VH-VL binders against Glutamine--fructose-6-phosphate aminotransferase [isomerizing] (glmS). Designs and how they scored, part 26

Target 1, 141 residues: Glutamine--fructose-6-phosphate aminotransferase [isomerizing] (glmS), of Sulfurisphaera tokodaii (f9vpa4r286to426)
Amino acid sequence: VIEEIKNAERVIVIGAGTSYHAGLYFSIELNRLGINSLPVIASEYYNVRSKKGDLVFAISQSGETIDVLQGIRMMRNSGAKIISLTNVIESAIARESDYKIYMRAGPEIGVAATKTFTTQLASILFILSVLKKENLKKMEK
Short names: E, the ipSAE of ESMFold2; O, the ipSAE of OpenDDE; V2, 0.75 times the mean of E and O plus 0.25 times the DockQ between their complexes.

## First folded at step 15 (VH-VL; framework fv_zimberelimab)

Design c2 (from a6 with heavy chain D104E; at its last look DockQ between E and O 0.80; V2 from the best seeds 0.00; counts 0 for: pae E 2.2 > 2)
Fold by OpenDDE, look of step 15:
Parts: structure tokens; C-alpha cells; sequence
Structure c2 (fold): chain C 141 residues (1-141), chain A 122 residues (1-122), chain B 110 residues (1-110)
């Protein structure tokens, strides 16, 4: 996962609702690290032109968000690699991903999705911490 | 709360075009998390999905009806419409408009109109 | 586009539990956790009872529950009451980005 992010020409972070906001944060932090990243609202996936070399980072709690699923299918068909962050093992989005990350959060029942958002951020922060460490190693060489 | 209301003629002649409109109140049709749906139910029979439209105009249709169906949206009027061409007696049904939440907490028809009966007869 | 398969009718006595099955294919029920269930009383519009296989909307009784195994989804109604007498429809998302309904099940409370 980390190597894919590092080697990507562009990281497209896609999500809906609360997951989009988590993705927005992730995208901003990636750009701060010098990694070209674009946040995408899932409902507008068709406005993005992806290509080989792109990496799609899909965030969906249920793993069944229709717009996210349609989006990653379109982008995959253009040659992009797919990494998913979901809360449900073997969900539709997970099954169609090259790399699967599971949040291991309990079921989300509330509309506010606070539990899901916090677990998404925790996962994102972990990934970012690893990326930062790798970046430091590169500077030492 | 958001409400849906179907409107249109209750009687259509064979081979003519059926036109229905769904008026959305209590919320905006331009919401990015929802698709706007048409569903019908012949008298005494089950439900049939006709198609749906996104606020951007992106549409999906039932393959069995695709050649005859057009769904459109009018954001200025907060409405969406159904056109069904070349109607026959088999198109007689109660027509519902509905909403689908395509977000994390939905993916079902969660709000329905009351339905409007359309009879195809000469 | 073929309809999902439901039993034509089911019946139960008050207080009992009943289950309604909804069988699809690997292109719909088997591929997505996007099965929903609807209750329809005579002369009324359908009402959403279950979404995404097992989730219950606000206001829906906890007597209603949903599950899925393979290509078959199930609606279970526990503690059956007279008011539960209605038609029940399942629905699923499909691989061609459409929706399909089941044929419907008439539930009679004896």
C-alpha cells in the first residue's frame, strides 16, 4: 500500500459524505508531503479523467456505496490501481480493489457516522505516519 | 420533511405518450446524495422499477422499458418527470415517484409518493 | 431483467416468527449487500423496512430483521402482530446499475 502511494503519479481519493471529508483531509496531507493528490466527491466521479499510473484510494464505510463503486470501476478500466478503506470484509468495493484495508470498527448505526469518521482518520493518520518516515529516510540518503 | 407528489393525466390512449411529473417539497432535488426514481405497479400485481435520474441528468432505465422511457429533471421547478412512449394496456399501473439515497446510510427507496393511477384505454 | 423470487404467501399466528425469502442471482443479491425490504398495506404506498440487507430505518420496529446468505436474502418478523398483515417486496441493486424487485409475498396473520 505504501509503495503504491509513493510511486503513484497521482492519488485520487474518492468518498461520499463523511468518508469524503476524511478523504479530503488525506488528500491535503498527501500534497503536503509532495504527493500529488486529488479529492473527489463520489457523486462526481465521472468528471475525473484517470489513467495508468493513477492510484485510487476509495473510502467507504459499508463498502457498498454505489457512486464509489461506479467510480472505481471506471477508473480501474482506465488502468488505475485501487486501494479501498472499508469497514466490511468482502464488500463489493473491497472485492474490486487491488489492495484492501479494513477499519475493524463495529457497525455504524448513527446517521452522524462519528464512530466511522474517527476510525477512518485513525487509519489515514497511520498511513501518513509511515509515509512521513519513508520520506525522512529518503532525505537521509 | 421531504415529500413527493405525482401528477399527470389519469387516462392515456394507446400508442400515445404518458407524461408524469413528480414535485419535490421540503428539500432540494439538487442534493448530491440522492437519485430520483420512478416505479410502477399494475393493479393487483407487483412493483417494477422504471428508472432513476441524478440531479446532473445522469439516468438509468429498466432494460425492458429503455427504448420507450425518458426521465428528466427540472431543478428550477424542483421536479422530475417520466415520459413513456407508445403505451399499451400493459402500461396501466399505479405510478410512484420515490427517492434513493446512494450514500453510506441508504441505497434503498426511502421516500415514496402516494402514487397516481394511469389507465391506458381507447 | 428477471424479478427476484419470493414465496407467493406466508402465514403465521400472533406472537410467532416468520421468514420471507428472496432469491436472486450472482449478478444482484449475490454480488451486493444492497437488498432492501418494503411493506405495503392495501391502498398504500410501500414503506422501507430494511436496507442494505440488515439495517433498519428510524421508526421501524425491531421485530423486523434482515439477513443474506449467498444469493438469498431473508426478512424475519418476530412477535407477529395483526398489523403486520401486508404484502412484502424485496429489492436489490444489479451489476448493470439497475434495480430489481421480487414478485412480492402476501403475509397473512391467522
Amino acid sequence: as target 1 above (141 residues)
Amino acid sequence: QLQLQESGPGLVKPSETLTLTCTVSGGSISSRSYYWVWIRQPPGKGLEWIGHIYYSGRTYYNPSLKSRVTVSVDTSKNQFSLKLNSVAATDTALYYCARTDYGESGSAFDIWGQGTLVTVSS
Amino acid sequence: QSALTQPASVSGSPGQSITISCTGTSSDVGSYNLVSWYQQHPGKAPELMIYKVSNRPSGVSDRFSGSKSGNTASLTISGLQAEDEADYYCSSYTSDYTWVFGGGTKLTVL
Scores: ipSAE 0.834, ipTM 0.927, lowest interface PAE 0.6, mean pLDDT 94
Fold by ESMFold2, look of step 15:
Structure c2 (fold): chain C 141 residues (1-141), chain A 122 residues (1-122), chain B 110 residues (1-110)
Amino acid sequence: as target 1 above (141 residues)
Amino acid sequence: QLQLQESGPGLVKPSETLTLTCTVSGGSISSRSYYWVWIRQPPGKGLEWIGHIYYSGRTYYNPSLKSRVTVSVDTSKNQFSLKLNSVAATDTALYYCARTDYGESGSAFDIWGQGTLVTVSS
Amino acid sequence: QSALTQPASVSGSPGQSITISCTGTSSDVGSYNLVSWYQQHPGKAPELMIYKVSNRPSGVSDRFSGSKSGNTASLTISGLQAEDEADYYCSSYTSDYTWVFGGGTKLTVL
């Protein structure tokens, strides 16, 4: 996953609601690291033109967020590769992704997703920490 | 507490156009997660999804009705509307508006209007 | 677009458990965990009972539960009560970005 992010021409980060805000943070930090990134509200995916060389980082705790699913289908059809961050093995979004990152497992019950957002942020922070460590290694030479 | 209310004529002549309006109250129709839905139920029969619309105007339609259906939204009035062209007796039904959420909690029609009966008769 | 298949009717006595089936295809029920169930009393609008296969909205009794296996989803009502007598509809998202409903099941409480 780290190598795909480092080699992408652009990292499109897509999510709905609180997942979009986690993705916005991720996209901002990627740009600070010199990685071209575009945050996308999932319901607005029609406004984004994707292409081969793009990497889509899709955030959906349930893996069944319809706006995200529809967005990654459109972008994959245009040549992008898909990384998903989900909490459900064999969910629709995970099955349709090229690379899959699973958050800590837990049942999704009702509409409350506050602990889901914290888990999304923790996963994003871990990825960013690895990217920052790789970047520092290169600069030390 | 969001509520939906259908309005429109109860009687429409064959071959004419049925127009219904759904008024959203207790909340905004402008939403990045919600889609606004039309569903109908012929007398004594089951439910049929007609189509839905995102507040920016993006629509999705039932393929069996697509040639005759237009759904539109007016965010300034907090309303969305259904037009069904060239109606026939088989379009007689109870028409519902509803809401669905395509976000993390979505996939279900969680809020429904009371329904309005439309009869197609000459 | 394919309609989902439900039994036309089902019955049970108070206190018993009953199950209503909803059979679709690999392009709807089989592909997505996006099955919902609606209860409709005569003269009233449908009410959401189950969404995403097994989730209950706030205010829905835990006597209502949902599941799926393959292309078939199921609604189970335990501890059957007279007020449960109604029509029940399933619905599913499809691979064509559409929604389909089952034909409905009339539940009779004996």
Scores: ipSAE 0.515, ipTM 0.815, lowest interface PAE 2.2, mean pLDDT 87
ESMFold2 (binder alone), look of step 15: mean pLDDT 90; pTM 0.927

Design c3 (from a6 with heavy chain S33N T100H; at its last look DockQ between E and O 0.66; V2 from the best seeds 0.00; counts 0 for: pae E 4.6 > 2)
Fold by ESMFold2, look of step 15:
Structure c3 (fold): chain C 141 residues (1-141), chain A 122 residues (1-122), chain B 110 residues (1-110)
Amino acid sequence: as target 1 above (141 residues)
Amino acid sequence: QLQLQESGPGLVKPSETLTLTCTVSGGSISSRNYYWVWIRQPPGKGLEWIGHIYYSGRTYYNPSLKSRVTVSVDTSKNQFSLKLNSVAATDTALYYCARHDYGDSGSAFDIWGQGTLVTVSS
Amino acid sequence: QSALTQPASVSGSPGQSITISCTGTSSDVGSYNLVSWYQQHPGKAPELMIYKVSNRPSGVSDRFSGSKSGNTASLTISGLQAEDEADYYCSSYTSDYTWVFGGGTKLTVL
């Protein structure tokens, strides 16, 4: 999914509640890396105009967050591709996504917080670390 | 510790409009995680979802009631309201307001008001 | 609005386990892990017992458990106690972006 993120015209990051806050952080760091990104509060998805070339990064631990599900349906109907970050195989959001990332919190990322936010942030930090390493490789060569 | 309290008239005449208000205390109605819900229960019968509202004003309604129902929110008063037009005897029920968590941790009606009985009589 | 089907009543003796079923369709219970269960004692508001099929909110006894198979969700109460005597309702999200409740089940502790 790293190549999909790097090649997207825009990465729309959608989430509700704590997932929105994790997504906001992700979107900010993507922009710092030169990847065009828009964070979206899931409950306000009606105001987002999406198109072919957009990549939607949907964050939902349960894969059943209703506003996220409704948002990705609208955006997919407008031509966007969907990546989901969930913790439930075959959840509604995962089933309706083009690409699926399942949360895998490693031992080194254990912070005393709500389990949902910790695993989301750990997954986001891992994706960002891979993107940052790609930048270093380009600079070296 | 968040509490919901229904208020409004207990008696409404047929064909009139029922208006109820729910006051939220111990927390803010302006939350990206929650929807504010109306549910009713006719005497001796089961529960029926009426509809809900997000604090910015976006609503969803039970299709069977959609033509008669309006839910609204007043964030400055920390309140949301139900308006049901053209009431009939079948609208006699105990009306609850409730909170619904749409976030990653929930998706259930986790906090309920005490309920207020509304009787529709001529 | 399609109703979820629950038995009208179930009964059990103290200490036993009982199960209440909630049958919907492929467009609600079958498609979403968004089934919740509510306990309602006479004269009181419903109280959330189980959400997202099998999760228990804080303060709810671990004697209450939930599961789902296909279009049918189940609430199981183990170690049945007199205080468990109440009405029980299931609820599910639907593909039409709505919520539906079951008709309710009266649990009698014998």
Scores: ipSAE 0.282, ipTM 0.744, lowest interface PAE 4.6, mean pLDDT 86
Fold by OpenDDE, look of step 15:
Structure c3 (fold): chain C 141 residues (1-141), chain A 122 residues (1-122), chain B 110 residues (1-110)
Amino acid sequence: as target 1 above (141 residues)
Amino acid sequence: QLQLQESGPGLVKPSETLTLTCTVSGGSISSRNYYWVWIRQPPGKGLEWIGHIYYSGRTYYNPSLKSRVTVSVDTSKNQFSLKLNSVAATDTALYYCARHDYGDSGSAFDIWGQGTLVTVSS
Amino acid sequence: QSALTQPASVSGSPGQSITISCTGTSSDVGSYNLVSWYQQHPGKAPELMIYKVSNRPSGVSDRFSGSKSGNTASLTISGLQAEDEADYYCSSYTSDYTWVFGGGTKLTVL
């Protein structure tokens, strides 16, 4: 996962609702690290032109968000690689991903999705911490 | 709370075009996590999904009706509409409009109108 | 568009548990966890009872539960009550980016 992010020409972070906001944060932090990243609202996936070399980071609690699913299918067909962050094992989005990350947050009942959002951020922060460490190693060489 | 109400003529002649409008109240049609859906039910029969539209105008239709169906949205009026061309007796049905929550917290037809009966007869 | 397969009718006595099946294919029920169930009383609009296979909307009795195995989803109603007598429809997302309903099941409470 880390190597894919580092080697991507562009990281497209896609999500809906609360997941989009988590993705937005992730995208901003990636750009701060010098990694070209584009946050995408899932409902507008069709406005993005992806290509080989792009990496799609899809965030969906249920793994069944329709726009996210349609989006990653379109982008995959253009040659992009797919990493998913979901809360449900073997969900539709997870099954169609090259790399699967599971939050293991347990079931989310509330509409506000606070529990899921917190877990998403925790996962993203962990990924970012690893990327930062790798970046520091590169600077030392 | 959000409510949906169907409106249109209750009688349509064969070969003519059926036009229905769904008025959304208590909320905006321009919400990003909802499709706006048309569903019909012939008398004494089951439910049939006709199609849905996103606020942006993106549409999906039942393959069996695709050639005759057009769904449109008017954000200024907070309405969406159904047009069904070349109607026949088999198009006689109770027509429902509904909201489809397709987000992580939903993915179902969670709000329905009361339905409007459309009879196709000469 | 082919409908999902439901039994035409089921019946049970008050207090019993009944199950309604909804059988699709690998292109709909088998591929997505997007099965929903609707209750329809005579002369009324359908009401959402279950979404995403096993989730209940707010206000729906915990006597209603859903599950899925393979291409078959199931609605279980426990502690059957007279008010549960109605038609029940399942629905699922499809690989063609459409939605399909089951043929419906009439539940009679004896």
Scores: ipSAE 0.823, ipTM 0.925, lowest interface PAE 0.6, mean pLDDT 94
ESMFold2 (binder alone), look of step 15: mean pLDDT 92; pTM 0.941

Design c4 (from a6 with heavy chain H52N; at its last look DockQ between E and O 0.67; V2 from the best seeds 0.00; counts 0 for: pae E 2.4 > 2)
Fold by OpenDDE, look of step 15:
Structure c4 (fold): chain C 141 residues (1-141), chain A 122 residues (1-122), chain B 110 residues (1-110)
Amino acid sequence: as target 1 above (141 residues)
Amino acid sequence: QLQLQESGPGLVKPSETLTLTCTVSGGSISSRSYYWVWIRQPPGKGLEWIGNIYYSGRTYYNPSLKSRVTVSVDTSKNQFSLKLNSVAATDTALYYCARTDYGDSGSAFDIWGQGTLVTVSS
Amino acid sequence: QSALTQPASVSGSPGQSITISCTGTSSDVGSYNLVSWYQQHPGKAPELMIYKVSNRPSGVSDRFSGSKSGNTASLTISGLQAEDEADYYCSSYTSDYTWVFGGGTKLTVL
């Protein structure tokens, strides 16, 4: 996962609702690290032109978000690699991903997605911490 | 609260075009993640999905009806419409407009109109 | 597109539990956790009872529950009441980016 992010020409971070906001944060932090990243509202995926060399980072709590699923399918068909972050093992989005990251937030009940948002951020922060460490190692060489 | 209301002629002649409009109130049709849906139900029969539209104009249609169906949206009027060409008696049905969420909150038809009966007869 | 398969009718006595099945294919029910269930009383619009296989919208009784195994989804109504007498429809998203409905099940409360 880390190597894919590092080697990507561009990281497209896609999500809907709360997951989009988590993705927005991730995208901003990636750019701060010098990694070209674009946040995408899932319902607007059709306006994004992806290509080989792009990496899609898909965020969906249920793993069944239709706009995200359609988005990653379109982008995959253009040659992009897919990494997913979901809360459900073997969900539709997970099954269609090259790399699968699972959260352990338990089932989300209701409209409020506070616990899933916090676990998404935790996962993102972990990934970012590893990326930062890798950058430091490169600077030492 | 968001409400949907179907409107249009209740009688259409065979081979003519059926046109219906759904008016959205209590909320904006230009909402992300929501798609606007047409569903019909022939008298005494089950439900049939006709098609969806996103506020940007992106559409999805039932393959069995695709050649005859056009769904459109008017964001300025907060409405979306259904056109069905070359109607026959088999198109007689109660037509519903509805809403569905393609986000992560729940992908189902969660809000429905009351439906409008359209009869195809000479 | 073919409709999902439901039994034409089911019946039960007050207080009993009944189950309605909804059988699809690997291109719809089997591929997605996007099965929903609707209740329709005579002369009324359908009402959403279950979404994403097992979730209840606000206001829906906890007597209604949903599950899925393979290509078959199920709606269970526990503690059957007279008001539950209605038609029930399942629906699923498909791999062709469409929606399909079941043929409907008439539930009679004896």
Scores: ipSAE 0.902, ipTM 0.952, lowest interface PAE 0.5, mean pLDDT 95
Fold by ESMFold2, look of step 15:
Structure c4 (fold): chain C 141 residues (1-141), chain A 122 residues (1-122), chain B 110 residues (1-110)
Amino acid sequence: as target 1 above (141 residues)
Amino acid sequence: QLQLQESGPGLVKPSETLTLTCTVSGGSISSRSYYWVWIRQPPGKGLEWIGNIYYSGRTYYNPSLKSRVTVSVDTSKNQFSLKLNSVAATDTALYYCARTDYGDSGSAFDIWGQGTLVTVSS
Amino acid sequence: QSALTQPASVSGSPGQSITISCTGTSSDVGSYNLVSWYQQHPGKAPELMIYKVSNRPSGVSDRFSGSKSGNTASLTISGLQAEDEADYYCSSYTSDYTWVFGGGTKLTVL
């Protein structure tokens, strides 16, 4: 799904609670890499107008977060593509997304984090590391 | 501690409009975490979900009632309200307000009011 | 009418375990891990006992547990006590952005 992130006109990152904060970090780092990104609090999804060319990155550990599920349904109806980051295969959010990323354990970076936040952040850091490596390859050409 | 209290008339005539208000105390209705809910229970019968409202005004309704129901919120009074048009005897019920959380750590309906009985009769 | 099917009544003796079923469809119980259970004593408001299929709120006895298989969710009460005698309702989120309740189960402690 790295290619989808690189080619998106805008990456909308949606999550609730601690997932929103993980998504905020992801969005900030995407913007630093030159990828246009908008972090969204899931309960406020109605304030975001999506369109064809948008990519929605949905973060939900359980894959059953109602605010996230309702948000991705609205955005998909407006033409956006959906990537989900979940820890539950065949969860509602995963089933309704176009692309699925399942969380993996990664390096511990925070001083104090919940198990769910640590797993989300590790997955985000892995995605960012791949994007940074692709930037280096592009510069070498 | 957060509490919910229903208020409104106990008796409504057929074909008229039922209006109920739920007052939120011990917390704010203006919350990004919670949705505010109406549920009813006819005497001796089960529970029926009526609808939800988010504090910004976004609503979801039971399809069987959608043509007659309006839920609204007044954040300045920390209240939300139910309006049910064209009532009939079958609308006689105990009406509850409740709270729910649609986030990752959420539950269905974790806080309920005491309920208020509404009778539809001539 | 109810979209979720519960038995009208169940009974058990003190100390036993009982199970109450809640059967829905692939559009509600089968698709979402968003089943909850409520206990209602006569003259009282419902009280949340289980949410998200198997989670217990703070203050709810660990004698109450929940599970789901396919389109059917279950509430299990172990170590049955007289005060468990009440009406029990399940609920589920649906694909149409709505909530539905079961018809209710009257639990009698013999």
Scores: ipSAE 0.493, ipTM 0.816, lowest interface PAE 2.4, mean pLDDT 87
ESMFold2 (binder alone), look of step 15: mean pLDDT 91; pTM 0.936

Design c5 (from a6 with light chain N33K; at its last look DockQ between E and O 0.52; V2 from the best seeds 0.00; counts 0 for: pae E 8.6 > 2)
Fold by OpenDDE, look of step 15:
Structure c5 (fold): chain C 141 residues (1-141), chain A 122 residues (1-122), chain B 110 residues (1-110)
Amino acid sequence: as target 1 above (141 residues)
Amino acid sequence: QLQLQESGPGLVKPSETLTLTCTVSGGSISSRSYYWVWIRQPPGKGLEWIGHIYYSGRTYYNPSLKSRVTVSVDTSKNQFSLKLNSVAATDTALYYCARTDYGDSGSAFDIWGQGTLVTVSS
Amino acid sequence: QSALTQPASVSGSPGQSITISCTGTSSDVGSYKLVSWYQQHPGKAPELMIYKVSNRPSGVSDRFSGSKSGNTASLTISGLQAEDEADYYCSSYTSDYTWVFGGGTKLTVL
């Protein structure tokens, strides 16, 4: 996962609702690290032109978000690789991803999705911490 | 709370075009969390999905009706509409408009209008 | 677009548990966890009872539960009450980005 992010020409972070906001944060932090990243609202996935070399990072708690699923299918068909962050094992989005990350959070019942958002951020922060470490190693060489 | 209300003529002649409008109140049709749906139910029969539209105007239709159906949205009026061309007696039904949350907490028809009966007769 | 398969009718006595099946294909029920269930009383609009296979909306009784195995989804109503007498419809997302309904099941409370 980390190597894919590092080697991607562009990281497209896609999500809906709360997951989009988590993705927005992730995208901003990636750009701060010098990694070209674009946040995408799932309902507008069709406005993005992806290509080989792109990496799609899909965020969906249920793994069944329709627009996210449609989006990653379109982008995959253009040659992009797919990484998903979901809370449900073997969900539709997970099954159609090259790399699967599971949040291992309990079921989300509330509309506010606070639990989901916090677990998404925790996962994202972990990924970012690893990326930062790798970046430091590169600077030492 | 958000409410949906169907409106349009209750009687349509064969071969004419059926036009219905759904008025959304208590919320904005331009919300990026929902798409808007048309469903019908012939008298004494089951439910049939007709199609839906996003705030952006992107549409999906039932393949069996695709050639005759057009769904549109008017954000200025907070409405969306259904047009069904070349109607026949088999198009007689109670027509519902509904809402779907396409996010992680939805993906179902969670709000329905009361429905409006459309009869196709000469 | 073929409808999902439901039994035409089911019946039960008050206090019993009943189950309604909804059978689709690998292109709908089998591929997605996007099955929903609706209750419809005579002369009323359908009401959402279950979404995404097993989730219950706010306000819906915990007597209603949903599950899925393979191409078949199930609605279970426990502690059957007279008010549960209604038509029940399942629905699922499909691989061609459409929605499909079941044929409906009439539930009679004896």
Scores: ipSAE 0.762, ipTM 0.908, lowest interface PAE 0.7, mean pLDDT 94
Fold by ESMFold2, look of step 15:
Structure c5 (fold): chain C 141 residues (1-141), chain A 122 residues (1-122), chain B 110 residues (1-110)
Amino acid sequence: as target 1 above (141 residues)
Amino acid sequence: QLQLQESGPGLVKPSETLTLTCTVSGGSISSRSYYWVWIRQPPGKGLEWIGHIYYSGRTYYNPSLKSRVTVSVDTSKNQFSLKLNSVAATDTALYYCARTDYGDSGSAFDIWGQGTLVTVSS
Amino acid sequence: QSALTQPASVSGSPGQSITISCTGTSSDVGSYKLVSWYQQHPGKAPELMIYKVSNRPSGVSDRFSGSKSGNTASLTISGLQAEDEADYYCSSYTSDYTWVFGGGTKLTVL
């Protein structure tokens, strides 16, 4: 799914509650890497006009967050592709996603955050580390 | 410490509009973490979800009631409201406001008001 | 929407364990759908006892446990006490992402 992130015209990161905060961090770091990104709180998905070429990165540990489901449905209908980050195989969000990332075992990184938030951050940091390594390799060429 | 309190008329005539207000105290209705919910319970019967609203104004309704229901929020008063049009005797119930989680911590109604009885009678 | 099916009543003696069932379909209870349970004493509002199938909110006794198998969720109360006498409701959402409640179960402590 790294290639999909790199090729997207814009990465829309959607989440609710603590997942929104994890998504905000991810979006900020994507922008630092030169990848156009927009963080969206799930309840306000209807304020975001998506199009073909957009990639939606949906964060929901349960995979059942209702506003995230409604948001990805609307954005997919407008032509966007969907990547999900969930902790539940065959959840509604995962089933309706084009690509799926599962948070099966995240390390606790010594913060006071909930287990859910820590797992989401670990997954996001891993994705970012891969993106940074590929960007560095291209610069060396 | 967050509390919900229903208010409104206890008696409504058939075909009129029922209007109820829920006041949020000990916290802000403008939370990104929660939805604000209406649920009812006819006397001696079970619970029925009516609808809910996010602080931005986005609403979700029970399909069986959607044609008659409007839920709204007034963030300046820290309140949200229910309007149910064209009421009939079958709308007699205890009406509760409640809070449900937003995000991936689960879908549960974790805080409830005390309820207010509304009787539909001519 | 469709209601979730609960037995109308269940009884047990103090100190025993009892189980209340909540049966639905793959659209509301089955697969990865999440179920919550509520206790309602007469004349009072419901209170959350279990969320996400098996999680207890802070302050809820570990005598209350939840589980799910197939299209049936279960609430188990161990070490039954007189104060547990109440109505119990399950709740979940459907395939169209609306919420439904079970019909309720009256628990009588003998």
Scores: ipSAE 0.012, ipTM 0.621, lowest interface PAE 8.6, mean pLDDT 81
ESMFold2 (binder alone), look of step 15: mean pLDDT 89; pTM 0.924

